# VHH binders against Uncharacterized protein AF_0307: the designs that were tried, part 2

Target 1, 238 residues: Uncharacterized protein AF_0307, of Archaeoglobus fulgidus (o29937)
Amino acid sequence: GSAVDYILEKNFGDRFVKKEFKLWPYYENIKEVIKWIENESDAVAFSSHTARLFDSTLLERRGIKIIPIIFVRHPIIRIHSAYHYERKQVDIFRPGPVIARNTDFKGYVEIRLAIPRQEFNVSNFHVFRLADMLHGEKNMKPLEKALIALKRLPFIGLVEEFEKSMTKLEETVREYFPEFKASVIRTNVQFSPDMPLEERLKIIKNEVGKDFYKKLMEINEEDMVLWEKVVDMYKEGF

## First folded at step 8 (VHH; from m5 with T106P)

Design q3
Fold by OpenDDE, look of step 8:
Structure q3 (fold): chain B 238 residues (1-238), chain A 121 residues (1-121)
Amino acid sequence: as target 1 above (238 residues)
Amino acid sequence: EVQLLESGGGEVQPGGSLRLSCAASGFTFSNYAISWYRQAPGKQREWVSVISSGGSTYYAESVKGRFTISRDNAKNTLYLQMSSLRAEDTAVYYCAKLSYTRGSKPWYDYWGQGTLVTVKP
């Protein structure tokens, strides 16, 4: 998100760029992303909402080392944050922002689920994004792919452990950039930074109602598994 | 038992108007988002519009500005007001209830039988 972008911009200045790609289909996205990376001579860091995760060995074979920076967070918080973010995207006429600006949070989720899309922004989003790393495994379930991807990634951030994540990020990146610093204070416009996760979830639950909240959790069950895995990693000193 | 029953279809001239209805039963109507779909001859079924449980609406680009989706929770009925109808609007129109199933991607668990709309001179 914005915090990571700030960190990258602060560290790399003009060598940090924002780049978007065609999201679908997967093979086209990856092709474009890889091509862009291979031909990019000035940038050392980039952020994208549309670049899909892929097997980094594809670039390593070509002498390019890539460090994906991915954060996971509680699925409910993720969706809620996405809603608020998209609501602030004024004068953007993509479906997400349009829907967000014209609905409450519950309505936002309902409508996004109802529209036939290939995007899974409100249902197991992290699982599907991580699963892209193993796109070639056609007989493997998305959650299985995601868990394998998780093991292969050099870094995984946990939003609920932001400070620890920043430390881990520094350790990871400093191997290549010794002066890299990720010491930034996270700001949350929706909740107080020190508000416990449970309290945030309670607020959201009250907002949408217990029945819908339950449904929302059910449709994000796999993301919960992934999230819990990352939580455990951090507890164990990852 | 969940039931959806579409009605209001018929033949209309280009530029004309038609109002479709979908009568729902067997579930708490006010708690669910409901969509209209349509399927033209020889084509795939396409999404037309959705109305959330709270009454928020969204439309496919092809019908935006011409179609209006609404609901009456007291009557458990979904509506589609169609105006400025075109030949390409000819299709069987379906209403569908959005479902939230654990362990699967949410989709539509119930569909009506559809009502035919024919736009021709």
Scores: ipSAE 0.797, ipTM 0.935, lowest interface PAE 0.5, mean pLDDT 91
Fold by ESMFold2, fold request of step 9:
Structure q3 (fold): chain B 238 residues (1-238), chain A 121 residues (1-121)
Amino acid sequence: as target 1 above (238 residues)
Amino acid sequence: EVQLLESGGGEVQPGGSLRLSCAASGFTFSNYAISWYRQAPGKQREWVSVISSGGSTYYAESVKGRFTISRDNAKNTLYLQMSSLRAEDTAVYYCAKLSYTRGSKPWYDYWGQGTLVTVKP
């Protein structure tokens, strides 16, 4: 996210770098990501929307410790926020912004589901991304992989609990960078942050209609399981 | 029973035009996004274009600017207007109804029988 990029930039300056990659195929993506990390020998913080998650032992055996900074949010809110963010972009090269500018939210979901290799943007996005940690485990279901990945991650953020997430990020990063400071930064303001989650979802449900909302929930059921796990972690403390 | 029936295929010279139709029945056509796919001999099916339930469209790069997808909800019919046809457009063309079933691949639950388009060398 934008807020995390700001925090990293403020703490690390020129040691914070960004890059984007082709998402497919998986193994070429992670090859390029690993090459990037190794080639940026002076950098300590790396941000990308298109770097795929991998088994961190690939770099740890080479003496590089990786702390993935990954956030989860309610899957319906994430999709709706992505739609509104993308429709403001002038980008004509990527499918997301082009689609978002040329349809309403329902149509955005329909079109992205229809296009090969675009469906994960509107169906179980977080499960898709986290399952990549165990990409080589072909005998496991994606949700199972994602839940194992969740357990192994040194940090997981919850957008709905951003302040608490920043506190946990500080705890995790300060083991390696004692002066690290996180701050509250809001991004992608589609709804008031003070609005209850239930009210935000009701607005979306009214926008797309009851029947389509039910379908949207069905194609995101695995992400709901993952999200609820993280919500419970933040309620109970960890 | 859901049914999709393609028609309009045939032989055409390079640079020529054809219009494909897909007659739909057994479901509320206007509620669904519908795609065209094609399959060339010896190749995997590839996505060509989609039209949303609201009429918005998107195209594969290989056909953008040459093909136009449209729908007539009153006639429950999907169309693909093809122009500037090339040898690589030779394929069996299929229409497909978008599915909301989790984990299904492809994301389409019903397919037509296909209509053959042959672009002569």
Scores: ipSAE 0.656, ipTM 0.875, lowest interface PAE 1.3, mean pLDDT 87
Fold by OpenDDE, fold request of step 9:
Structure q3 (fold): chain B 238 residues (1-238), chain A 121 residues (1-121)
Amino acid sequence: as target 1 above (238 residues)
Amino acid sequence: EVQLLESGGGEVQPGGSLRLSCAASGFTFSNYAISWYRQAPGKQREWVSVISSGGSTYYAESVKGRFTISRDNAKNTLYLQMSSLRAEDTAVYYCAKLSYTRGSKPWYDYWGQGTLVTVKP
């Protein structure tokens, strides 16, 4: 997200870059990302909306250390936030922003689900994103992959515990970047920063209706499992 | 039992117009987004358009500006107004309902039998 990008830019300046890749096919994306990383000599950090998560050990074997920075959040809040963000992108004519500008939140979700070959941003998105790390495991379920990936990742951020996540991020990169500071406060455009999660969810539930909310939760049940796991990690002093 | 029945297909000349209908039953029509698909001979099924439960629409690039999807919830009917038809629009057209079953990836759970559209000089 924008907050993380800001932190990276603040810490690394010109050595932070934004880079996009072709999302599909999967194998082409990974190859391109790896190739770019291998040939990049100036940048030490990059942000991408399209770079898929892969097994960093592939690069480590080649002497390149990579620290993925991934955040999870409650799936309903994630989707709702994505909708509002895309809705504000007036000059972008990608499907997401176009759909967001032309419909309400419920309609946004419905349409996004209906269109084939798109990112599953409205259904178990975090699970699929993490599962990419174990793409080679063809007989394993996405949630199982995601949970394994979670254990292997050096860092996982929780948006609902943003400050703690920043501390964890500093600790994670300290060995390589001892001066790295993550002091940015989370900004929320849709809700007051002090509003409890339960209240936010209640508002959204009222917005879309009880029945649709239930459906939305059901299609994100795996993301809920993942999210709850990360919540527990932070409660236990992760 | 969920039923979708397409109609309105036929033969039309290039540049012509045709209106397809999809009659729905067996579910609360107004609560669901409904899509049109098409399958040309020897090709894979292609998504054409979707209309949300609230009436918002989105189109494939190939039909944008030429096709209009609409719905009448009172009649439980989905429509596809086709204009400026081209040879490449020749296909069997299907309406499809999306399912939101727990534990499964949301996808279309029911398809009609389709209606054939042939665009020929």
Scores: ipSAE 0.786, ipTM 0.931, lowest interface PAE 0.5, mean pLDDT 91
Fold by ESMFold2, look of step 8:
Structure q3 (fold): chain B 238 residues (1-238), chain A 121 residues (1-121)
Amino acid sequence: as target 1 above (238 residues)
Amino acid sequence: EVQLLESGGGEVQPGGSLRLSCAASGFTFSNYAISWYRQAPGKQREWVSVISSGGSTYYAESVKGRFTISRDNAKNTLYLQMSSLRAEDTAVYYCAKLSYTRGSKPWYDYWGQGTLVTVKP
């Protein structure tokens, strides 16, 4: 997210780099991501929306410790936020921005669900992305892979508990970056508090209607399971 | 029960035009996104185009600029206007209703029986 990129940029300056990759096929994606990390030898922080998750031992065998910074968010809120972000992009080639500029939110979901290789953007996105850690496990369902990945990750953030997530991130990276600070200043800064989650969901439900909202929840039920587990982790102290 | 009935297929010369129709019944047509798919002999079924419940459209790159998807909600009918047809467009064309329930791919619960489009070499 923007908030995490802001924090990384403030802590690392020119040692923070960003890059995007072709998402398919999986093994070409991670090959390019690994190459990127190796070639940016002066960088310590890397941000990408399209770098896919992989077994960290691939980099550790090369002498590189990797700490993935991954956030989960309520799946309906994530999709709605992605729609509004993409509407503002001027890109004429990527399907996300093109679709978002030419439809309302309901239509955005419908169209992305209909297109091969686009459906994960609106259906079980987090499960899809986390399951990549165990990509080679052909006999395992995506939710199972994602839940195992959740246990193995050194860090998982929850957007709804951003301050707690940043405290956990500082604790996680302290061995390597003792001066890392992820504090956000709430008063009159770019990170203003959002309205309550339930109010935001009600607005979206009214926007698309009860019947479509139910369908949207159904195609994201695995992400709901994942999200609720992370919510429970943050209530229980992690 | 859901029914989708394609029509309008036929034989056409290269560069020609054809309009396919898909008559829908058994569901509230205006509430659903509907797609066209096609399947050439011996090949896998491929996605062609989609129209949202609100009328927004998107196309596969291979047909963009040549095909136009549309819907008439008053008649519960989906259309595919095809122009500048090429030999590689020869296929059985299907309309399909999007599924919103959990399950394996594809994300469509119901398919028509198809209508054959043949573009002469």
Scores: ipSAE 0.651, ipTM 0.874, lowest interface PAE 1.2, mean pLDDT 86
Fold by ESMFold2, fold request of step 9:
Structure q3 (fold): chain B 238 residues (1-238), chain A 121 residues (1-121)
Amino acid sequence: as target 1 above (238 residues)
Amino acid sequence: EVQLLESGGGEVQPGGSLRLSCAASGFTFSNYAISWYRQAPGKQREWVSVISSGGSTYYAESVKGRFTISRDNAKNTLYLQMSSLRAEDTAVYYCAKLSYTRGSKPWYDYWGQGTLVTVKP
């Protein structure tokens, strides 16, 4: 996200790079991502909204250690935040901003679900992204892949526990970069939640109506399982 | 019981126009997004366009500017106005009701029987 990009930029400066990729097909995406990482020989931090997750051994075999920095968020809150972010964009080419500017939130969900290869933006987004780690496992269901990926990842963040997530990120990264700082501790007002999760969900439910909210929850039920798992991990202090 | 019945297909010359209709019954039509799909012989079904429950529209790049999706909620009918037709538009055209249940592939739980559009060489 934006907060993580800010932290990486402050810590790494010119050694922090960003790039976006065509999401489909999967194997072409990861080929371009790997090529990017290899060609940016002076960079140590990489940010992309469109780089897909892959088995880290693909680069570790080549002597490159990868620490994926991935956050999860309550699935309904994530979709609603994405809608409001995208409707502020003036982009006329990408589907997200175009759809968001021309619909209410309910319409945004409906249209993105309807378009092939766009549905993950409003249905089980985090499961979709994490399951890519085991993309080649043909008989395994997406949630199963995502839960295995969760156990293998050196770091997983929880947006609802941002300060705790930054502490865990520091611990993970400082093995390699001892001076790394997630300065959120000093400026936490910038990243504090606006209102409690339950109140935000009630507002969204009223906005789209009870019946549509139920359907929205149904198409995100796997993300709910994943999110609850991460919430439990943060309660236990892993 | 949900039913979707397409009509309006036929043969046309290149550059011609057709209007397809999809009569819907068995559900509250105004509450759902509805899409047009098409399937050319020997090909997979291809998404063409969608109209949201609120009337907002989006189109596949291959038909943008040539096709117009619309709905009449009072008549429970979806339309596809096709113009500037090309040989590659030859296909069976289907309407489909958006699914809100994961596991449906595609993300539509009901499909019509289809109506054939043939654009002459």
Scores: ipSAE 0.647, ipTM 0.869, lowest interface PAE 1.3, mean pLDDT 86

Design q3
Fold by OpenDDE, fold request of step 9:
Structure q3 (fold): chain B 238 residues (1-238), chain A 121 residues (1-121)
Amino acid sequence: as target 1 above (238 residues)
Amino acid sequence: EVQLLESGGGEVQPGGSLRLSCAASGFTFSNYAISWYRQAPGKQREWVSVISSGGSTYYAESVKGRFTISRDNAKNTLYLQMSSLRAEDTAVYYCAKLSYTRGSKPWYDYWGQGTLVTVKP
């Protein structure tokens, strides 16, 4: 998110860039991403909402080391944050921002689910994105792919443990960037930084109603499994 | 049992107007978002419009500015007001309700029989 981008910009200045790609289809996306990385000589870090994950060994074979920086958070908080973020976007030609600006949170989720879209931004989004790392495994379930990807990634951040995540990030990149420093930026647009997760969830539950909240949890059950796994990793000193 | 029944279809000239209805039963209508779909001959089924439980609306680009989706919760009825009709609007029109099943991506499991709209010169 924005906090990580700020940290990257602070550390790398002009060597940090934002880059977007065509999201679909998958193989076209990664082809474009890889090509861009191979030809990029100035940037050492980039942020993207559309770059999809792939087997990093493809780049390593070409002498390029890449470190993906991915964060997970509670899926309900993720979706709620996405709604508020899209409400602030000025691009009226994209469905997400248009929908977000014209409805409340519950309506946003309902409409996003109703439209036949390929993105899973309101349902198991983290699992969907991590599963891309094993895109070639056609007989494997998305959650299984995501869990394997989790084990293979050099870094995974947890938003609910942001400070610890920043420490882990510094350690992860130290070999290549020994001067890299990540300061904790507590910016939450919707909630106080000190508000417990359970209290935030309660507020959202009250906003959408208990029945809809239950449905929302059910359609994100795989992301919950993934999130709980990452939470446990951090509890164990990851 | 969930039931959806479309009506109001017929023949109309280009530039004409038509109002479709969808009668719903077997569930709490006011708690759900409902969509209109259409299927032209030889083409895939196409999403047309959705109205949320709270009454927010969204439209496919092909019908934006010409079609209006609305609902009457007291009558458990969904509507689609069509104006400035074109030949390419010729299709069977369906109303659809989403199903939320644990472990699966939410999708439409309940459809009506559809109502035919024919736009002829």
Scores: ipSAE 0.801, ipTM 0.936, lowest interface PAE 0.5, mean pLDDT 91

## First folded at step 10 (VHH; from e1 with L5V E11L I34M S35A Q44G W47L S49A E61D S83N A87P K120S P121S)

Design e6
Fold by OpenDDE, look of step 10:
Structure e6 (fold): chain B 238 residues (1-238), chain A 121 residues (1-121)
Amino acid sequence: as target 1 above (238 residues)
Amino acid sequence: EVQLVESGGGLVQPGGSLRLSCAASGFTFSDYAMAWYRQAPGKGRELVAVISSGGSTYYADSVKGRFTISRDNAKNTLYLQMNSLRPEDTAVYYCAKLSYTRGSKTWYDYWGQGTLVTVSS
C-alpha cells in the first residue's frame, strides 16, 4: 500500500512509477503490465493496485528480473482498511470508491458482494490475487494456487509483522540494489500502529455486530488460511 | 421456499415515472441485501441498484439520480422508484436476494418472474 510506495519512492525517486490497469480480462491485464514494465526503461520500481500477478518467468524470458512486493494482512483488517482508503478517493468514480463514500462499512461489504466479480476485495482477496500466478491451472482450487504462489514468491510481507517484513524486504531487494532501505513511519488512519490485532478486531466486531462479523469471517475463510500460513512463516523465522 | 414477486411494470412515456415493487417471502428479509436487475431485449442482465440490509444504496451510473431503491422490512417489500424514464430503460426488471459462496462467487438464489417496463412515446 501507501507505505510500500513511500519506501519505493524514497529509494528510487524518478525511477519509481505508478500506473493502473483494467483488471479484466486477465491476459490483457498482464500484457499491458508487461508492456508497461518493458517500455519504462528508466524505471526500476513499479506500483499498481490493479496489476495482476503473473509468472515471473514471463519477464525473465525477456531479460527482466522482477521482485514482486506483496503484503498480506488479516482479512477483516484488510477489508476495513480498504473501505476507509476508498472513502478517501473523492475524485475516483470507480465502483469501489463510489460505494465506500456512500455507505457504512457493513453496507460497503454487502454491496461489493453484489457487484460483478471485478475486484473481490471483500472476499478472499489475497487468495484470489495470489492465485493469478497459476491462472493457467483451471482445475486447481484458488487456495491451492495461492499457497503454491506463496512458495514461489521471493518475498511476502505480513502487515501485522511490519518491521520484520521490512527487514525481509531489504534483504530481498538489496541483492539487486545494495543501498535499498525500507524504513517508514507507519501511519494508520483507523488504528494506532501499536494496537494489537485482537484489539483492532474487537473494535470492528463491535462496530458491525457479531452476526456480520461472523459473516465476514466466513466469506474470507480461504484468506484466513493463507494469512495463518504467512503468520507461521514469520514465526518460524522467515 | 424463497419467493420474489415483482410488480408495477407497464408502459410509460419518456420522462415519466414508475414504481416497482418486489414482495419477498421464505426468508428473513431484513437480514439480506437486495438488488434490482434489468434485462433489455437482446442484452445481458445488468445491475441497476443494490440496497444493503442496513439501508445503504448503490446505483449503476446509467440510473444514478433518477432511480431510488428502498425497502420496507415490515412489509418484506423492495421498491424501485424510477423517475425521468428513458427509452433505454426499457427492460424486464428483476428483484434478487444476495447470496454468496466461498469461491468469491456471488449469485442470487432466486429470481422473480420479472416485470416489464416499456418506455415509449
Scores: ipSAE 0.201, ipTM 0.650, lowest interface PAE 2.0, mean pLDDT 89
Fold by ESMFold2, look of step 11:
Structure e6 (fold): chain B 238 residues (1-238), chain A 121 residues (1-121)
Amino acid sequence: as target 1 above (238 residues)
Amino acid sequence: EVQLVESGGGLVQPGGSLRLSCAASGFTFSDYAMAWYRQAPGKGRELVAVISSGGSTYYADSVKGRFTISRDNAKNTLYLQMNSLRPEDTAVYYCAKLSYTRGSKTWYDYWGQGTLVTVSS
């Protein structure tokens, strides 16, 4: 359960569905996601942690309007939050929760970087996910793909500005769901929404030490560029 | 200058055991996560096991329960105890260090020639 899942369930009830998919390979993932959307003909809201992004116009030509609900978060905060969330999961066969329960945060990052197809969990996660919109573009670097995807998306949320994000979401879907209403609920956070971002980062930096924090920032530098772009968009009233 | 020197490989019968060692120098060993990767002829590199700077471990499914990664920070040495060896374990084994510089497929790099493990009747 996320706050967005709660909002979708509140507004759509039985017309809100959730499903998870095998993340690899990409084209099999989106094939199964599209099949899911088509088979759930009575549903209007879909949630998944493992559905990969594709060009929404693919389905629009077939009469299906897709409005992806994608959030961006400060990359260090996201990784730290994911670590603490996964520590609480009892699924001992999936790598994330197993690693999280058996190491500190620094070790969690170190180990995930060794595992094929797991590095994106701790390195440029948002860039990895957004770049999927342009998956077939061979001559384009991931950050470039992600920034183009950002321009094409009908909606992008910023966790640090959740209330503004919900207002923007309401505006984005009003044409199709005029009764849609959002409410704010915070879940899966280690720190209060009222704690300043800078203070939360300072706590993490003290936890892992200056040298490791610098490395963590370096392996997430593309996500920092993406995040700062979204922050600027929310300051400018896009 | 980082140096990683693997040793302990050899020919062994199925069901046998070997212990691989990796002597490390040129960096503060205890500050870095270390891993074993392997490469069979004509195939790509695959993860065998990883140990964090703090000593926590993770294993590939194919070796879990049979192999044990360990480190001795006082001796700057990484180990891989390999039990119940199978023909499918035949490969060159490489000691790798977390470098934060992206290689072709992982963030872990290796500098040695590796050590050959052959499991055959």
Scores: ipSAE 0.726, ipTM 0.908, lowest interface PAE 0.9, mean pLDDT 87

## First folded at step 14 (VHH)

Design a25
Fold by ESMFold2, look of step 18:
Structure a25 (fold): chain B 238 residues (1-238), chain A 120 residues (1-120)
Amino acid sequence: as target 1 above (238 residues)
Amino acid sequence: EVQLLESGGGEVQPGGSLRLSCAASGFTFSDYAISWYRQAPGKQREWVSVISSGGSTYYAESVKGRFTISRDNAKNTLYLQMSSLRAEDTAVYYCAKLSYTRGKTWYDYWGQGTLVTVKP
């Protein structure tokens, strides 16, 4: 998120670039992302909220090594944080900020679900993003694709274990960037020592009501499976 | 038994206006987001607009500024005020209840539809 972008900027300066893309269709997105990476020949770090994941072998054949930096987070916390972040954006083209500025959190979820191809932000977001690594596999369910992607990724971060994630990132990139330092600086709400995960979830449940909270959990059931898998990986010290 | 019953369709000249209604029964109408969809001959159903349970709205780009979705929770009725109608708005219009459970779509119940014809 913002902490990762800050770290990348501090390490790479003007060799760190950011860009956003049209999410649909998938292959047009990937074409533009690959073109971006190739055209930014002086850059070594890339950040985008809308670049979709692809099979990195597409660029490795051309001598370009890609190390995706992807984090997972408790799905309910992620959605709530995304809503509040998007409410503050002035973007007039992306549906998310426009929707977020014009409704409460419950309405944000409802409207996103109602619009074709806009539900991924509020339903199984992490599964959706990781499954893109295996986009061409038509006989496989999204959760299955995401779990395979987990096994193949050189790095996966866990927002709830940010310090450990940054240490793992340093180790992952050391071959290519031995001077890379992940300095941990207190950032937005995700580093607040005053609010444990369970308390944050209780606040959200009270905000939307018990019945809607249950629905919110149901539509994110696959993300819960994925998140718990990553939590277990971080407990085991992989 | 959930029912959604559309009405208000008809023939209209280009630039004209129509108001569609969707009478709802068999569920707590005020608790659900409801959408309008439309289907032109030979085309797939196309999302038009949604109104949340709390009254917030969002529109497809093709109808933004011309159509207004609204609801009257006391009457269990959804509305679509259509203005500046164009030939490409010709379609059967459906209301649909958001289910929050994914099947083929995020909608579990659909109305029978009401035909809107905008003359060439």
Scores: ipSAE 0.714, ipTM 0.914, lowest interface PAE 0.8, mean pLDDT 87
Fold by OpenDDE, look of step 14:
Structure a25 (fold): chain B 238 residues (1-238), chain A 120 residues (1-120)
Amino acid sequence: as target 1 above (238 residues)
Amino acid sequence: EVQLLESGGGEVQPGGSLRLSCAASGFTFSDYAISWYRQAPGKQREWVSVISSGGSTYYAESVKGRFTISRDNAKNTLYLQMSSLRAEDTAVYYCAKLSYTRGKTWYDYWGQGTLVTVKP
């Protein structure tokens, strides 16, 4: 997220903004997001943790083209990163940051699972967020929705293949912004940039214990399916 | 089989205190986060508090500062110390354990509950 934001900021300067929205309910969120986009005259790019995914045709019908920039990563790394990110959010009294600041990683996950859920940040989060594109399909499983969304998206990034993702991002964005350049500079605050995924996972496994790690994987099994699909896409030359 | 059994409920005056217990069996108690819930008459069940396996605690805003969740792993028992009780705290209190099976949606195991009545 931060690396992508940096790239966007570098390319667009003050025409890149960070914007957050009310997350729930879904239709209120996308209504607000769409309204914001429609009325935004200066910004050409924005970053958000709360803007929910919707069918881009909604904007296209209004004469607006939008390119969602979404990255997926291994779900364990995603959750671990989220925990650390939220821990650093000082003076924020939302449940996530509060819990993160007052718990270890295992406790963070346990508590987030135990309280009434406002989001699925510790369980199949990527599937949940991608599935929003097909929010109107009530009889379809979230994973199925997510996979369809994946096919409809003009771009999907893979954190574990960041350089390749940047190349793909450039190709995608340059259609509209010919001078767009994506840097391959990656900032990792938790692990060495050169540390292999397996080593990172091992560290986390050791941190939470074998049994909890297994549980954590199980509650993210759909995200794993999605992640593996994206991994395969990149292996095949996506 | 997972079993949760709440106790300690009763009638108490406003401002009073009460301690609830939840006896757990059928699983490794120390490995799980356990929550308290409550359901007032005519209302939906609401989350009250949780204690992680490591002992970290979190509370609903409505009970923060008044309720204290704790656990004794040696006794497989969860506790809820309630103080400064209010009429709005009247409810059936439940302890709950999150359960998950691979390929299944996770859900909570619940006890039968214990009634807490706060009235003058």
Scores: ipSAE 0.770, ipTM 0.920, lowest interface PAE 0.5, mean pLDDT 91

